# Ledger of designs, part 15: VHH binders against q68dx3r342to642

Target 1, 301 residues: q68dx3r342to642
Amino acid sequence: RDLCVVLLNGQHLEVKCDVESTVGAVFNAVTSFANLEELTYFGLAYMKSKEFFFLDSETRLCKIAPEGWREQPQKTSMNTFTLFLRIKFFVSHYGLLQHSLTRHQFYLQLRKDILEERLYCNEEILLQLGVLALQAEFGNYPKEQVESKPYFHVEDYIPASLIERMTALRVQVEVSEMHRLSSALWGEDAELKFLRVTQQLPEYGVLVHQVFSEKRRPEEEMALGICAKGVIVYEVKNNSRIAMLRFQWRETGKISTYQKKFTITSSVTGKKHTFVTDSAKTSKYLLDLCSAQHGFNAQMG
Below, E stands for the ipSAE of ESMFold2; O stands for the ipSAE of OpenDDE; V2 stands for 0.75 times the mean of E and O plus 0.25 times the DockQ between their complexes.

## First folded at step 4 (VHH)

Design c43 (framework vhh_gocatamig_d2; at its last look DockQ between E and O 0.11; V2 from the best seeds 0.00; counts 0 for: pae E 4.9 > 2, placed apart)
Fold by ESMFold2, look of step 5:
Structure c43 (fold): chain B 301 residues (1-301), chain A 123 residues (1-123)
Amino acid sequence: as target 1 above (301 residues)
Amino acid sequence: EVQLVESGGGLVQPGGSLTLSCAASGFDFSDYALAWYRQAPGKKRELVAGITSGGSTVYMDSVKGRFTISRDNAKNSVYLQMNSLRAEDTAVYYCAKEFGYDSLTGTYYFDYWGQGTLVTVSS
């Protein structure tokens, strides 16, 4: 049997496995191929409704595979089984990462999250990050760019929403000029500065999942942001999220689930905050994710 | 702020006894399950014993009949009485508080570790 694992550098790896194979077996194969040593930050995830859901290593592939995957080892153009190598645990400072390959993976995911607008920041920072990504790939501005010929595609460095607001031509000109005037950074040094900028963003390392208010009307879409520091409660309107409540772990009494309900109890006030998920499976997943993130936070200090 | 402080560790001979204590603050103690975990050098932290808010207890197999967990809600404290100690019981012992509960499976998640108290069993 075959499944596809998408790496952070964009590679699609075809992994051969048995129907009895686990997520852990695939994870070990993929991370060995990528020569990753610091494995505790990474996991395999599937995508559902533009959200990543991390899988436990002991989960059997047949339990999560799409219909028809078990039938033949030959690939077809339908119902392919795709998993994603993603970072689950984000360190507070990139200096905690011992290997350059690990820091490169953090850079790749954060760059992708910026471009795909999972991680938001203001226009000035978006342009800065775009220039840093250019420096990481090309170093200094190409000296032989005497003509006004473009040397990069703006969509590879700047999120679509900013391109829409500024136009592609204006973005290209401004990013090119900023690149030309920038100090000499290249490769890993530019990537480290990219990491330094992104780790200061309010939503750095926050894993966002849709939930709904227990309050019925008007219909209020909500989201939970789960990270090493705690849980953020968002109200979602017009494809935009606004933080309403924040729970640091030391302010959290407990998290409990029952069926589709996910409840946070404050250790300070004793007050309960209940959210509705799309399934009991999702409620359990969010509790497990909170537990994992809390444990990671304790290990970082 | 949730805090747990362990005490009572020390050096004992095989067959000896110790009582560990954990003082808790920053939450309504009687509403939560408590647990003792231990971590020996080079090993993962493992559950030793747990006690629910209602007083029900659970023990790992290797300590059943030797260890007793108890709680005193008036003093916001949980205890581990350790008898017939063995060399394999040597570890840092941690008190933990209920972090989460899944009522469908009856699964408790423990966290909020203190700094731990060292128990050494040697002659």
Scores: ipSAE 0.255, ipTM 0.684, lowest interface PAE 4.9, mean pLDDT 86
Fold by OpenDDE, look of step 5:
Structure c43 (fold): chain B 301 residues (1-301), chain A 123 residues (1-123)
Amino acid sequence: as target 1 above (301 residues)
Amino acid sequence: EVQLVESGGGLVQPGGSLTLSCAASGFDFSDYALAWYRQAPGKKRELVAGITSGGSTVYMDSVKGRFTISRDNAKNSVYLQMNSLRAEDTAVYYCAKEFGYDSLTGTYYFDYWGQGTLVTVSS
């Protein structure tokens, strides 16, 4: 059987596996191919409703594979089994990473998250990050630039929403000018600066998942952010997330699930906060993700 | 409805061995941690062994090296192999299902229980 794994650099890797293969086996194949270090930070995930769900290494592929995957060759493109290599655990500072390759992978992950607007950033920082990415990939501003032919595509460096607001031409001009005026920072140094800037963002390292209020009020779209530091409860309005509650792990007591319900009990107040997910599987996933992130934080502390 | 049915208990001499089994139903077995608890007469119920969905195990100190917890996802079953049994191991043993995670202790906790199976270690 064949499945596709999308790497952080955008490369699509075709992986051959058996029906009985595990996620771990695929992970090992991919990481060996990509020559990745510090594997503990990485994971394989599948995409559901524009969200990524990390997979347990012991899970058999046949359990999560789309319908028709067992029948090879695939009848239709709809039956393509695609997984994504992603950063699962985000360090608080890039200096904690031991290998340059790992730092680069973090850079790639964060670039994707910014471009795909999974990680919120204000306009000013978005432009700065765009310029840093240009410095990382192109070095200094090209002096031989022909004005009629842009040396980069704005959509590769700036989120679509900002391009829409500013217009592509304005973004091109402004980012190019910023790049021209930028300091002599390029290559790996530019990537490190990129990491430094992104690590200061409020949503850095936060894995966000849509949830619903227990009261199921249509006006109350919510999301949970799970990260190394704890759990964040977001209210979602007009495509923006507002942090309503923050639970550090020491402030979280018991996390429990019941069917589609996910509940956090405050260790301080004893108050229960219950959210509704789309399935029992999702609620259990969130619980396990909390456990994993908590464990990671404990190891890093 | 979650159901846990323990079996395998009985009378055994000191130094003997028993294997406890627990058949589970009513939930996606492979996704949840499982545990064995025991309660001796006049004592509180205590965790004997736990196993995560990924297969990681934990044991109480007094049973380390003697007891082994394992699971078979295909059979929706969890097992407790008990070797070198001692008189102090006499108790009702319960199979338990994961109920949640406690971030203060960093451990799964359990709230679903079977009826239990009695293990008596006596000469």
Scores: ipSAE 0.770, ipTM 0.889, lowest interface PAE 0.4, mean pLDDT 93
Fold by ESMFold2-Fast, scan of step 4:
Structure c43 (fold): chain B 301 residues (1-301), chain A 123 residues (1-123)
Amino acid sequence: as target 1 above (301 residues)
Amino acid sequence: EVQLVESGGGLVQPGGSLTLSCAASGFDFSDYALAWYRQAPGKKRELVAGITSGGSTVYMDSVKGRFTISRDNAKNSVYLQMNSLRAEDTAVYYCAKEFGYDSLTGTYYFDYWGQGTLVTVSS
């Protein structure tokens, strides 16, 4: 059966599997192919409504496959069963990573998350990160630049929303000038500086999922951010996220779920905060993710 | 800061008994479920016994009738009384505190762990 796993470098792997294959078996095959040694930080996820949902190693592929994948295969398929190799657990500092390839995977993930606007930051930092990526991938500014011909595509380095605000031409000019003036780092050193900059961002390592208030839809659209440090409650307005409340694990009482409801109790105030998800499966998944992130934090702190 | 401190492990002959204790601090003990897990060399950590805040208990099939979990809310402690011990019970035993609960499936999540206490059942 056809299963596609998308790697952080953009490569699509065809993985041989059957109806009884587990997520863990696929994960092992993919990470072996990619020569990854520090597996603790990685997981396989499927994407639903632009959100990644990480899968447990014990899960059978047939439980998560698109309808029809287990049934009689068609001669030609218009849809593929696609999973993503992604970083599930983020270290606070890249110096905690032992292997250069692991650090490179973190660079690729954060690079992609910036471009896809999963990790948000201000315009100045977005331009800085784009220049660092150019230094990492192209090295120093080309000495003899061809007039009127760009040496890179802005959409590969700067998120679409910023290109729309500034225009592609202005982004090209500003990034090129910043690249010309900033020749201090290249290659792996530029990647490490990219990691250092992103690791200081408030949303670094935060896995974000849409939720709703019990009161209203869609005006009180919210999001929960789940990370090694705890849970962040966001209010979503005009395609932007505003952090309204932060729960560190030590400040979190018990987390409970019931059907579509996800409830966090503050151990400091005793107040209960209840959110509505799209399904009982999603509510339980958020609890699973919180437990996993807390466990990771306890191992690393 | 949540702390769980296990004690009571040791070497015991097959058929013998041991009582494990877990002293807890840093949370409102009476409001949380607690559990005992064990991990034998080369095997995954497995749930041995659990006790809810209301006092309901659950046991792994292989220990039913031999092990008893209990709690003392006044002392912030949970206990595991182990009788008729077998070689297969040899493991490091961990005390665990409830992190969360899914009411629909009745599933408890435990991810506050103690340091563990070794139980060896051998002649």
Scores: ipSAE 0.642, ipTM 0.852, lowest interface PAE 1.2, mean pLDDT 87
ESMFold2 (binder alone), look of step 5: mean pLDDT 81; pTM 0.799

Design c44 (framework vhh_gocatamig_d2)
Fold by ESMFold2-Fast, scan of step 4:
Structure c44 (fold): chain B 301 residues (1-301), chain A 123 residues (1-123)
Amino acid sequence: as target 1 above (301 residues)
Amino acid sequence: EVQLVESGGGLVQPGGSLTLSCAASGFDFSDYALAWYRQAPGKKRELVAGITSGGSTVYMDSVKGRFTISRDNAKNSVYLQMNSLRAEDTAVYYCAKEFGYDSLTGEYYFDYWGQGTLVTVSS
């Protein structure tokens, strides 16, 4: 059978497997193809409701495949089985990454997450990151540039929401001027500066999932952010997230699930905070993700 | 403040028995998994046995059938009964509290450790 794995550079890999193949076997094939050496930071994920869910290496593909994949005839047009190679564990400093290709993958993921509005920051930083991406991908501002002719597409560098607020023309002018005045960093140096800027952001390395508060109206959106340092509780308003509560691992007590409920206890206050997810599977996934991130934090400390 | 205090270690001849005890304080004992680890000179620390809040147990292959882990929630204690002891069981034995995931895998999920108790098996 065939499945598609989307790489961070936008490439789609068609991976051959059988019905008993594991996620781990596909991960090994994909990372080998991509020449990745520092595998600890990466995982395979599927997308559901615009969120990424990472898969355990021991999971059989047939258990997570779309309906009909196991039974799909090779010659019948049916829904594709798509997975994504994503960064699951984020280092606090890019200097901890030993291989240039690993740093490049971090750049590609953060670049994509900014554009897809998975990683939020203020307008000034978004424009700065767009300019750094232009430096990384095109080099220095073209000296013979005619201002009436754009040399890049704003939607490839700046999130759609900011383009809508500022207008495309204003974004183009602002980014072009910042690019013209930039410090002439190129290629890898521009990528490293992009990483340095993003690694300072509050949402850097945070894996975000929609939840609902047990104590609030069901219509009010919340999110849990799970990262190496702990768990963050967000209120979601107009596609932006406001951190309301932070649980560092040392300040976290028991984490448990029951059916659609995910509960985290503060070891500082003794208070229990319960969130409702869309399914028991999602609640258990969040607990497993917490466990994995906590383990990563302990390994890196 | 979380505390785990081990007792019951000592010198025993091959084929003998020992019972290790761990007294816990500073947390809601009945809600957490506990484990026994050991470390022999020049060796990595390894999981010997663990018990979840619900009473499920896990054991290292070389101790299955010889060692039994148990807990007494009323006394905030966890025990390791060691039978048919071998020279290879000689180690410092540590009591460990699991972080809060009710999982018995991985050293990273044990957030508190006792001071250890020495078990020596020799003729």
Scores: ipSAE 0.165, ipTM 0.600, lowest interface PAE 4.7, mean pLDDT 87

Design c45 (framework vhh_gocatamig_d2)
Fold by ESMFold2-Fast, scan of step 4:
Structure c45 (fold): chain B 301 residues (1-301), chain A 123 residues (1-123)
Amino acid sequence: as target 1 above (301 residues)
Amino acid sequence: EVQLVESGGGLVQPGGSLTLSCAASGFEFSDYALAWYRQAPGKKRELVAGITSGGSTVYMDSVKGRFTISRDNAKNSVYLQMNSLRAEDTAVYYCAKEFGYDSLTGTYYFDYWGQGTLVTVSS
C-alpha cells in the first residue's frame, strides 16, 4: 500500500508500506529520506479540521488508515492516506540545534505557521517576517526592478487576514520598500534572523486545539495552546484568539479526562478548569500531548 | 519544586536482591500516584511498577512476583523491593510522580522524574 507524507518544504513523498507497518517505520523512512539527524523534535501527524494530531510511533497504519486502504482499491473510493512531517517540540533558541538542516526545518515550519495563521503576532512583526522570508528565499532587492511590476506574490509571504485588512496593493508596496531598504542578509543568515524573531513571540512553539467552555451557555469557542512551557487558555472571538490564562508545568497540579471533558488543575490556586472537546479521543490526545510537552521541557532544562 | 531522589542501586549477581528508595519533596505526597520506570541502554523507558494514592499497585508482566512496590506517606518515600534479579533487569531506574490521569482508560501519566539509580545484574 501507498501512503503520502507531506514534508515542510512542500514535497509529497509516496511511502510504500504493508498493513502491519507502524507510524514509527514510516517516520524513520521519511526522516532518513529528508536527511534529518536530530529526530527528537519531529513527529508524524494527521490533519483534522485544520488541526494537527501527532501519532505514536507504535500505532499501526491500518488502525488509522481510511476505509478501504487495507482492502483492494477497487472495492471502494479510497481517500488519499496523507500524513505530515511536523515539528512537535520547539527549542527556546535555534542555537540549541546542531545541524543546519534542522534549523532550516524550523524555519520552514514557522514560515508556514505564520502564513496559515497558526502562529499569532502583530502586524508590524508580520511585515518584518515577510520581508525576512523574501530576503531568505529571493535574495536582495533586484537591481533592475520595474516599480510597477511585482517580483513576488504577496500571498506567499503575508497572511491572508492581513492582506484583507491592508489590501494586496498596500502590502506589496510596503514589503517591497522594506526589502529595498533591508540589509544584505540572504539565505541561511536571513533564516536565522527569522527564527530569532519568531522565538521571541509569545505564541512560538504553541500547538493549538479547539475546545469549548463548560461554564457558558451556549458554549463559547476557546482554544488550548500546549507547548514546552505549559498550557495557554485562549478565548476565541471573530477568528482572533486572546490569551486568558497561562499555566507553567510547575503550576499544574493534575490533568484528568472523562469522556469529552479535559480538566487541568492549578497547583497554585487549587482551582479546576474544565473544557469540552469534540470527542473522548481528542481529550485523551490533549492529555497525552501535555505529558509529552512536559517531558520534553524537563529534558531541555 | 518537585524533587525525587532515588537511591539503592548497585551491582548484584543473578538471583540477588536490591531495595530501591525514592525520597520525594515539593508536593502533597499522599495525593499522588508514584511509579518506578527503567531504561536499559538503547531501549525505551518502560513502566516497572506503580502505586496509587489509595495503595493499589500495578506491575509489568516480567517482574510480577519478583518485585514489590510500596509507599510510606509519613516519610514521603516510595520503595521497590527487587528479588530474583535477572541480567535483563539491568537498567537505570527512575522514580516518577503522577502528572495526569485518564479516568476513561484508568491510565496514569508520570512526568516528574528523578535522576535515576543504576542497577547492574551480572556475574
Scores: ipSAE 0.111, ipTM 0.622, lowest interface PAE 6.1, mean pLDDT 86

Design c46 (framework vhh_gocatamig_d2)
Fold by ESMFold2-Fast, scan of step 4:
Formats: structure tokens, sequence, C-alpha cells
Structure c46 (fold): chain B 301 residues (1-301), chain A 123 residues (1-123)
């Protein structure tokens, strides 16, 4: 049987597996292929409504496969079974990562998340990160470059929303000029500076999922952010997230789920905060993600 | 509604064996951890064995090597195979489903959904 795994560098890896194969078996094959040694930080996820859902290593592929994957020959299936290799657990400082390939994977994911607007920051930092990515991928500004001629595609370095606000021409001019004036950092050194900048962002390492108020107000979008430090409750407005509440693990107390409901009980105030997800499976996933993130935090702290 | 129905309890002699079964309904069985608890007369209930959705197991010290927990996701059932039974194993055994996560203790906690099944080990 065939399964497609998308790597952080954009490559699509075709993985051969049995109908009884586990997510863990695929994870081991993929990370071995990518030559990764520090596996603690990584997981396999599927994408639903532009959100990533991480899978337990013990899960059998047939349980999560698209309808017909088990029963129909791979060659004739119209539905591709696609998973993503992603970072599930984020370290507070890249110096905790022992291998350059692990640091490179962190760079690739954070760069992609910035570009695809999963990780948001202000305009000045977005431009700075774009320049650092140019330094990492192109090196120093080309000396033979014609001043007005573009040597990169702006959409590969700057989020679409910022390009729309500034115009493509203004972005190209400003980024090119910043690149021309930048330091002699290149390759891995530029990637490490990119990591240092992103590690200071409020949303660094936060896995975000859409939820609704228990009252299910359709005009009021919400999101839950789950990370090593705890849980963040966001109000979503105009493609941006505003933090309304922050719960550190010590402050959360009990987390429970019932059908589509996900509830956090504050150990500090005793108040219950209930959110509604799209399914019972999603609510259970959020609870398990909280457990996983808290466990990771305890191991690193 | 969540429903757990225990069966398989009975009277056995010390050193004997029993297999307890728990039939589950009302939830997506394969997504949840299940556990066996027991409560002896005049004592507090205690966790005997647990099994995660993926099949990882945990046991209380006094039953390690004697009891085996297993699950059959196709049959929506969890089992407790009890070997080398002792008088102190006499208790009502309850099947429980994972209810939530407690961040203060760092552990999942279980709720009781069955009436239990009585296990009596004669001296």
Amino acid sequence: as target 1 above (301 residues)
Amino acid sequence: EVQLVESGGGLVQPGGSLTLSCAASGFYFSDYALAWYRQAPGKKRELVAGITSGGSTVYMDSVKGRFTISRDNAKNSVYLQMNSLRAEDTAVYYCAKEFGYDSLTGTYYFDYWGQGTLVTVSS
C-alpha cells in the first residue's frame, strides 16, 4: 500500500506500508530517510481545514486512512492518503538541539508557518525574517546584480497578506535594499538568527485550533493555542488572533471532554471554560495534545 | 450514553484463574484508554490495570506478572486475565473509561460506568 508523506523541505515521499502498519512504523521510515536523529520533537500529522492533527505512533494506518484506501488498489484510488512530518514540540532555545539537521528542520517549519500565516508577527519582523531567509538561502546580496532587476520571488519570502498591503514592488525594493545592507551571515548562521528571532514571538511553538464559545456564536471565531507553557484562548478577527486568556499548566487544573465539548477548569479561580469543537474526535484530540505538551514541558524544565 | 458492562466474575480457589470481560458502547472505543478498578469490602477502590488506545499497559505492583489487560477494538471489549489468584484479590471489579486529564498530577483520570463483577477467592 502507498502513503504520501510531505517533508518540511516540500518533498513528497512515497512510503510503502502494510494495511496493518502503524503510524510509528511510517514515522521511523520517514525520519530515517530524512536522516533525523533527535526524534523527540517530531510527529506525523494529517491536515483538516488547514489545521494539523498529530497522530499517535500506536495508531494503525487503516483507522485513519481515506475511505477506500484499504479496499481499493493504490493505483486506481482517487483519494490520496497524505500525512505531514512536522514539529510537535518546540524548544525555547535552539542551543538545546544537538544536530544541525534538527535545527534546519526547525528553520524550515517556522519559515513555512510564517509564510503560510500560521505564525503571525508584525510587519517589521516579517520583513526582517524574509531578509534572514534570503541570507540563509542565497547568501550575500549579488554584487553583479542590476539595481532594479529582481533576483528572487517575493512570494517565497513574504506572506501574501503583507504583499497585498505594501504592493509587490514595494516589498521587492525594501527587502532587496535590506538584503544589500545586511551582515555577512549566510547558511546555517542566518538560519540560527531566524530561529532566535522567531523564538521570541508570542505565538512561537503554539499549535492553534479553531473552537467556538459554548453558546456557538458564528460571528465570534475563537481558537485554542496549545504549547509547552499551557493553553491560550484567542479571539479571531480579520485574520488575526488576540489572546484573551492564558492558562499555565499549574493554573489549568482539570481538562475534560464530552462529545464536542472541551472544558478547562482553572485551579486558581475555580471557573470552568467550555469550548465547542467540530467533533468529539477533535475535542479528545485537544485533551490528548494538552497531556502531550505538558509532559514535554515537564521533561525539559 | 457511555455504557460499560462487566462479566466473568465468580468463585475460585487460591491459585486459580478467571477472565473478566467488559463490553463497551456509546463512544468510539478505539480512541479511549480503558481500565480495571477493584474495591474490596471496607477498603478504598484502586486501579488494577490500564490500557491505552494504542495498547500500552500499566499494572499495580501486587498484580504484575499475574494479571494481563487486553483490548479487542473490533469487539469493543476490554479483558482482564487473572492468574495465580490470592485471597487479597477478592473484590468487586469495575471497568472504567478515560474521562479527562489532570494537569496538577500530570495523569489521566477514569470514570466508572458499570455495576461491576464480583470476584471471590476462597481461602
Scores: ipSAE 0.377, ipTM 0.699, lowest interface PAE 2.8, mean pLDDT 86

Design c47 (framework vhh_gocatamig_d2)
Fold by ESMFold2-Fast, scan of step 4:
Structure c47 (fold): chain B 301 residues (1-301), chain A 123 residues (1-123)
Amino acid sequence: as target 1 above (301 residues)
Amino acid sequence: EVQLVESGGGLVQPGGSLTLSCAASGFTFSEYALAWYRQAPGKKRELVAGITSGGSTVYMDSVKGRFTISRDNAKNSVYLQMNSLRAEDTAVYYCAKEFGYDSLTGTYYFDYWGQGTLVTVSS
């Protein structure tokens, strides 16, 4: 059987496995191939509706595979079985990471999350992060740069929404000028500064999933953010997220699920906050993610 | 609705064996932890054994080495194999499904219960 795992550097890895193979076996093979040693922070996830869902190591691949994968027909051009190696647990500071390769993986994921608009921050910081990525990946501003000649593609460093707001030309000029004025940071040093900046963001390390309020209008989309520190409730308007409530783990009290409903009972007020997901499986996943994140937070304290 | 139906209880002599079964319906069985609790007359319910969705197990000290919990996700069933039974194992045994997570204690809690099956150990 064939399975594709997408690495944070964009590489697609073909993994040989059988019907009895577990997620854990694939995870071990992939992280060994990538030469990762600090495995605690990483997991394998599948993507559904632009969201990542992490898989338990004991899960058999046949339980999550697309239809027909067990049979493995000789001819199939559809339904490739794809998983992603991603960071599931985010440290508060890169200094807690012992290996440069682990820090590099954190850089790659945060870099990608900024570009794909999973990690949101203001315009000034987005431009700063783009310049740091240019320093990390391209090096110093070219000394013999011709003013009219571009040396990078803005869409590789700045999210599409900001390019649309500012126009590509203004982004190119602004980023090029900031790059020219930047300190001589190279490779890992530029990546570490990128990590330092992102680790101070309110959205850093938050895993976001779409939900709906049972009491609000059906058209009002919400999201839950689950991270090491707790749970964040977002209101989603015009593809932008506004934090409405923040629960630290000491404040969440009891978290329960019933069918498509996910409920947090505040330990402070006793008030219940109920959210509706797309399925009972998703509600259960969110509860398990809360348990995992809380356990990680306790371990790293 | 969530339904848990226990079976396999009965009368057995000290040193004997019994296998309890719990048939589950109304939820995605493979995603949830299951547990066996017991309650003797006049006492509160106590956790005997638990099994996670991934197959990890936990046991009460007095039953370690004698009892084995297992699950069959294809049959939506959880089992408790009881060996070397003692008079103090006499109780109604309940199957329970994971209900939620308590962030103050850092533990999952169980709140869906079956009707129970009686185990009597006496000569």
Scores: ipSAE 0.367, ipTM 0.711, lowest interface PAE 2.6, mean pLDDT 86

Design c48 (framework vhh_gocatamig_d2)
Fold by ESMFold2-Fast, scan of step 4:
Structure c48 (fold): chain B 301 residues (1-301), chain A 123 residues (1-123)
Amino acid sequence: as target 1 above (301 residues)
Amino acid sequence: EVQLVESGGGLVQPGGSLTLSCAASGFTFSEYALAWYRQAPGKKRELVAGITSGGSTVYMDSVKGRFTISRDNAKNSVYLQMNSLRAEDTAVYYCAKEFGYDSLTGEYYFDYWGQGTLVTVSS
């Protein structure tokens, strides 16, 4: 049997496996192919409703595969079984990463998350990050650049929402001027500066999932952000997230699930905060993600 | 609504065997870890064996090699096969479903449902 794993560089890797294969076996094959040595930070995930859900290494592929995958050999035009190699655990500083290839993977993930609007920041920082990506990928501003002749596509460096607000022409002009005025930083050094900037962002390393308040109407969308430091409760309006509450792990105490409900009991106040998810499976996933993130935080601290 | 019903306990001689069963209802059985706990009179409650949703198992040191936990997702049941029973295994055995995660201890914690099933190992 075959499945497709999408790598952070955009490459689609066809992985051969059988009905007895586990997620862990595929993860090992994919990371070996990508020549990754620092495996702690990575996981395989599937996408549902624009959100990534990480898979346990012990999970058998047949449990999560599309209908008919187990019973039929894969074919070019059949249902595609697609997984994504993504960073699940984010270090607070890139200096904790020992290999340049691992740092490069962090760069690719954060670069992609900015463009796909999974990681939000203000306009000034978005433009700065776009310029750093140009430095990383093109090097210094082209000295023989003809005025008004484009040498890059704005949509490859700046998120669509900002392009819509500023207009493509204004973004092109602003980014080009900032690139021209930038330091001689390029290649890996530009990627490391990109990582420094993103690692200071409030939403850096936060895995975000849609939820609803038990006490509010379902139309009042919320999100939970789960990261190495704890849990963040967001209010969502017009595709923007506003942090309402932040819980460090020492402040969460007990986290529990019951059917579609996910509950955090504050160790400080004893107050329960209950959220409603789309399914019991999603609530359980969020609990397991909290356990995994807390365990990672304990390992790194 | 969530129910766990234990059965299979009884009186056995040292060296004997018993299989405990736990029938579950009211939740998506395949997504949760299940565990067997036991409590002897005047003793602290202790985890005997656990099984994850993926089938990985954990055992208390004194039962390793003697007890086997298993699950049947089609029947919504978890089992504890107990071999080479000792007097020290005498306790009420409780089936428990994973309830949550305790960030202060870094451990998952389990709830109990039902009365448990008594296992007595004596001559």
Scores: ipSAE 0.443, ipTM 0.745, lowest interface PAE 2.2, mean pLDDT 86

Design c49 (framework vhh_gocatamig_d2)
Fold by ESMFold2-Fast, scan of step 4:
Structure c49 (fold): chain B 301 residues (1-301), chain A 123 residues (1-123)
Amino acid sequence: as target 1 above (301 residues)
Amino acid sequence: EVQLVESGGGLVQPGGSLTLSCAASGFTFDDYALAWYRQAPGKKRELVAGITSGGSTVYMDSVKGRFTISRDNAKNSVYLQMNSLRAEDTAVYYCAKEFGYDSLTGTYYFDYWGQGTLVTVSS
């Protein structure tokens, strides 16, 4: 049987497996193929409604496969079984990563998350990160330019929303000038500076999931950000998210789920904050993710 | 700051008994479920026994009838009485505090861990 695993460098890896195979078996095969040694930070996820949901290693593939995969695995027309190799646990500093390939994977994920608007930051930093990516991929500003041919496409380095706000021409001019004036960094050195910049962002390493407030009608769209440090509550408005509340793990009394409801209790105030998800399974997933992130944080401290 | 401090481990002969104690601080003890986990060399950490805030208990099959979990809310302590000890009970035993509860599966999540106490059952 066949499934596709999308790697952080954009490659689509076709993986052969049995209906009895587990997520863990696929994860081991994929990470071995990619020559990853520091496996602690990575997981396999499926994408639903533009959100990534990480899978337990013990899960059998047949339980999560699309309709018909078990019976006709070679038919790939409309329901291709696709998983993603993603970073699940983010270190606070890249110096904790022992291997250059692991640092490179962090760079690829953060660059993609910035570009796809999963990781938000201000305009100045977005432009800086775009220039660092150019330095990583092209090195120093080219000494000669072909008069009618730019050396890069802005949409490969800058998020669409910023291009729309500034216009493509202004972005191209600003990024090109910043690149021309930048210090001579290339390859891994440029990637490490990109990591250093992104690791200082408030939304670095935050896994975001849509939820709703139970307190108002219609249900207001919100999001929960779950990371090594704790939980962030966001208000979602006009395709943007604003942090409303932050819970560090030490400030979290307990988390409970009941049907579609996910409740986090403050150990500081005793106040309960309840959110509505699309299903009881999603509520349980959020609790599982919180537990995993807290465990990761404890191992790093 | 949540603290869980285990004690009572040691070397014991097969068929012997030990009582493990866990002293807790930094949270409202009465409101939380507590558990004992163990980890033997080369094996995964496994749930041995749990006790809810209401006093309901759960046990791993291999220890049922031999081990008893209890709590003393006045002393902020949880205990594991171990009888008829076997070589396979040799492990580091960890006290754990409830992190969360999922009603769909009836599962408690334990993510605040103590330092552990070693139990060795050998002749």
Scores: ipSAE 0.585, ipTM 0.811, lowest interface PAE 1.6, mean pLDDT 87

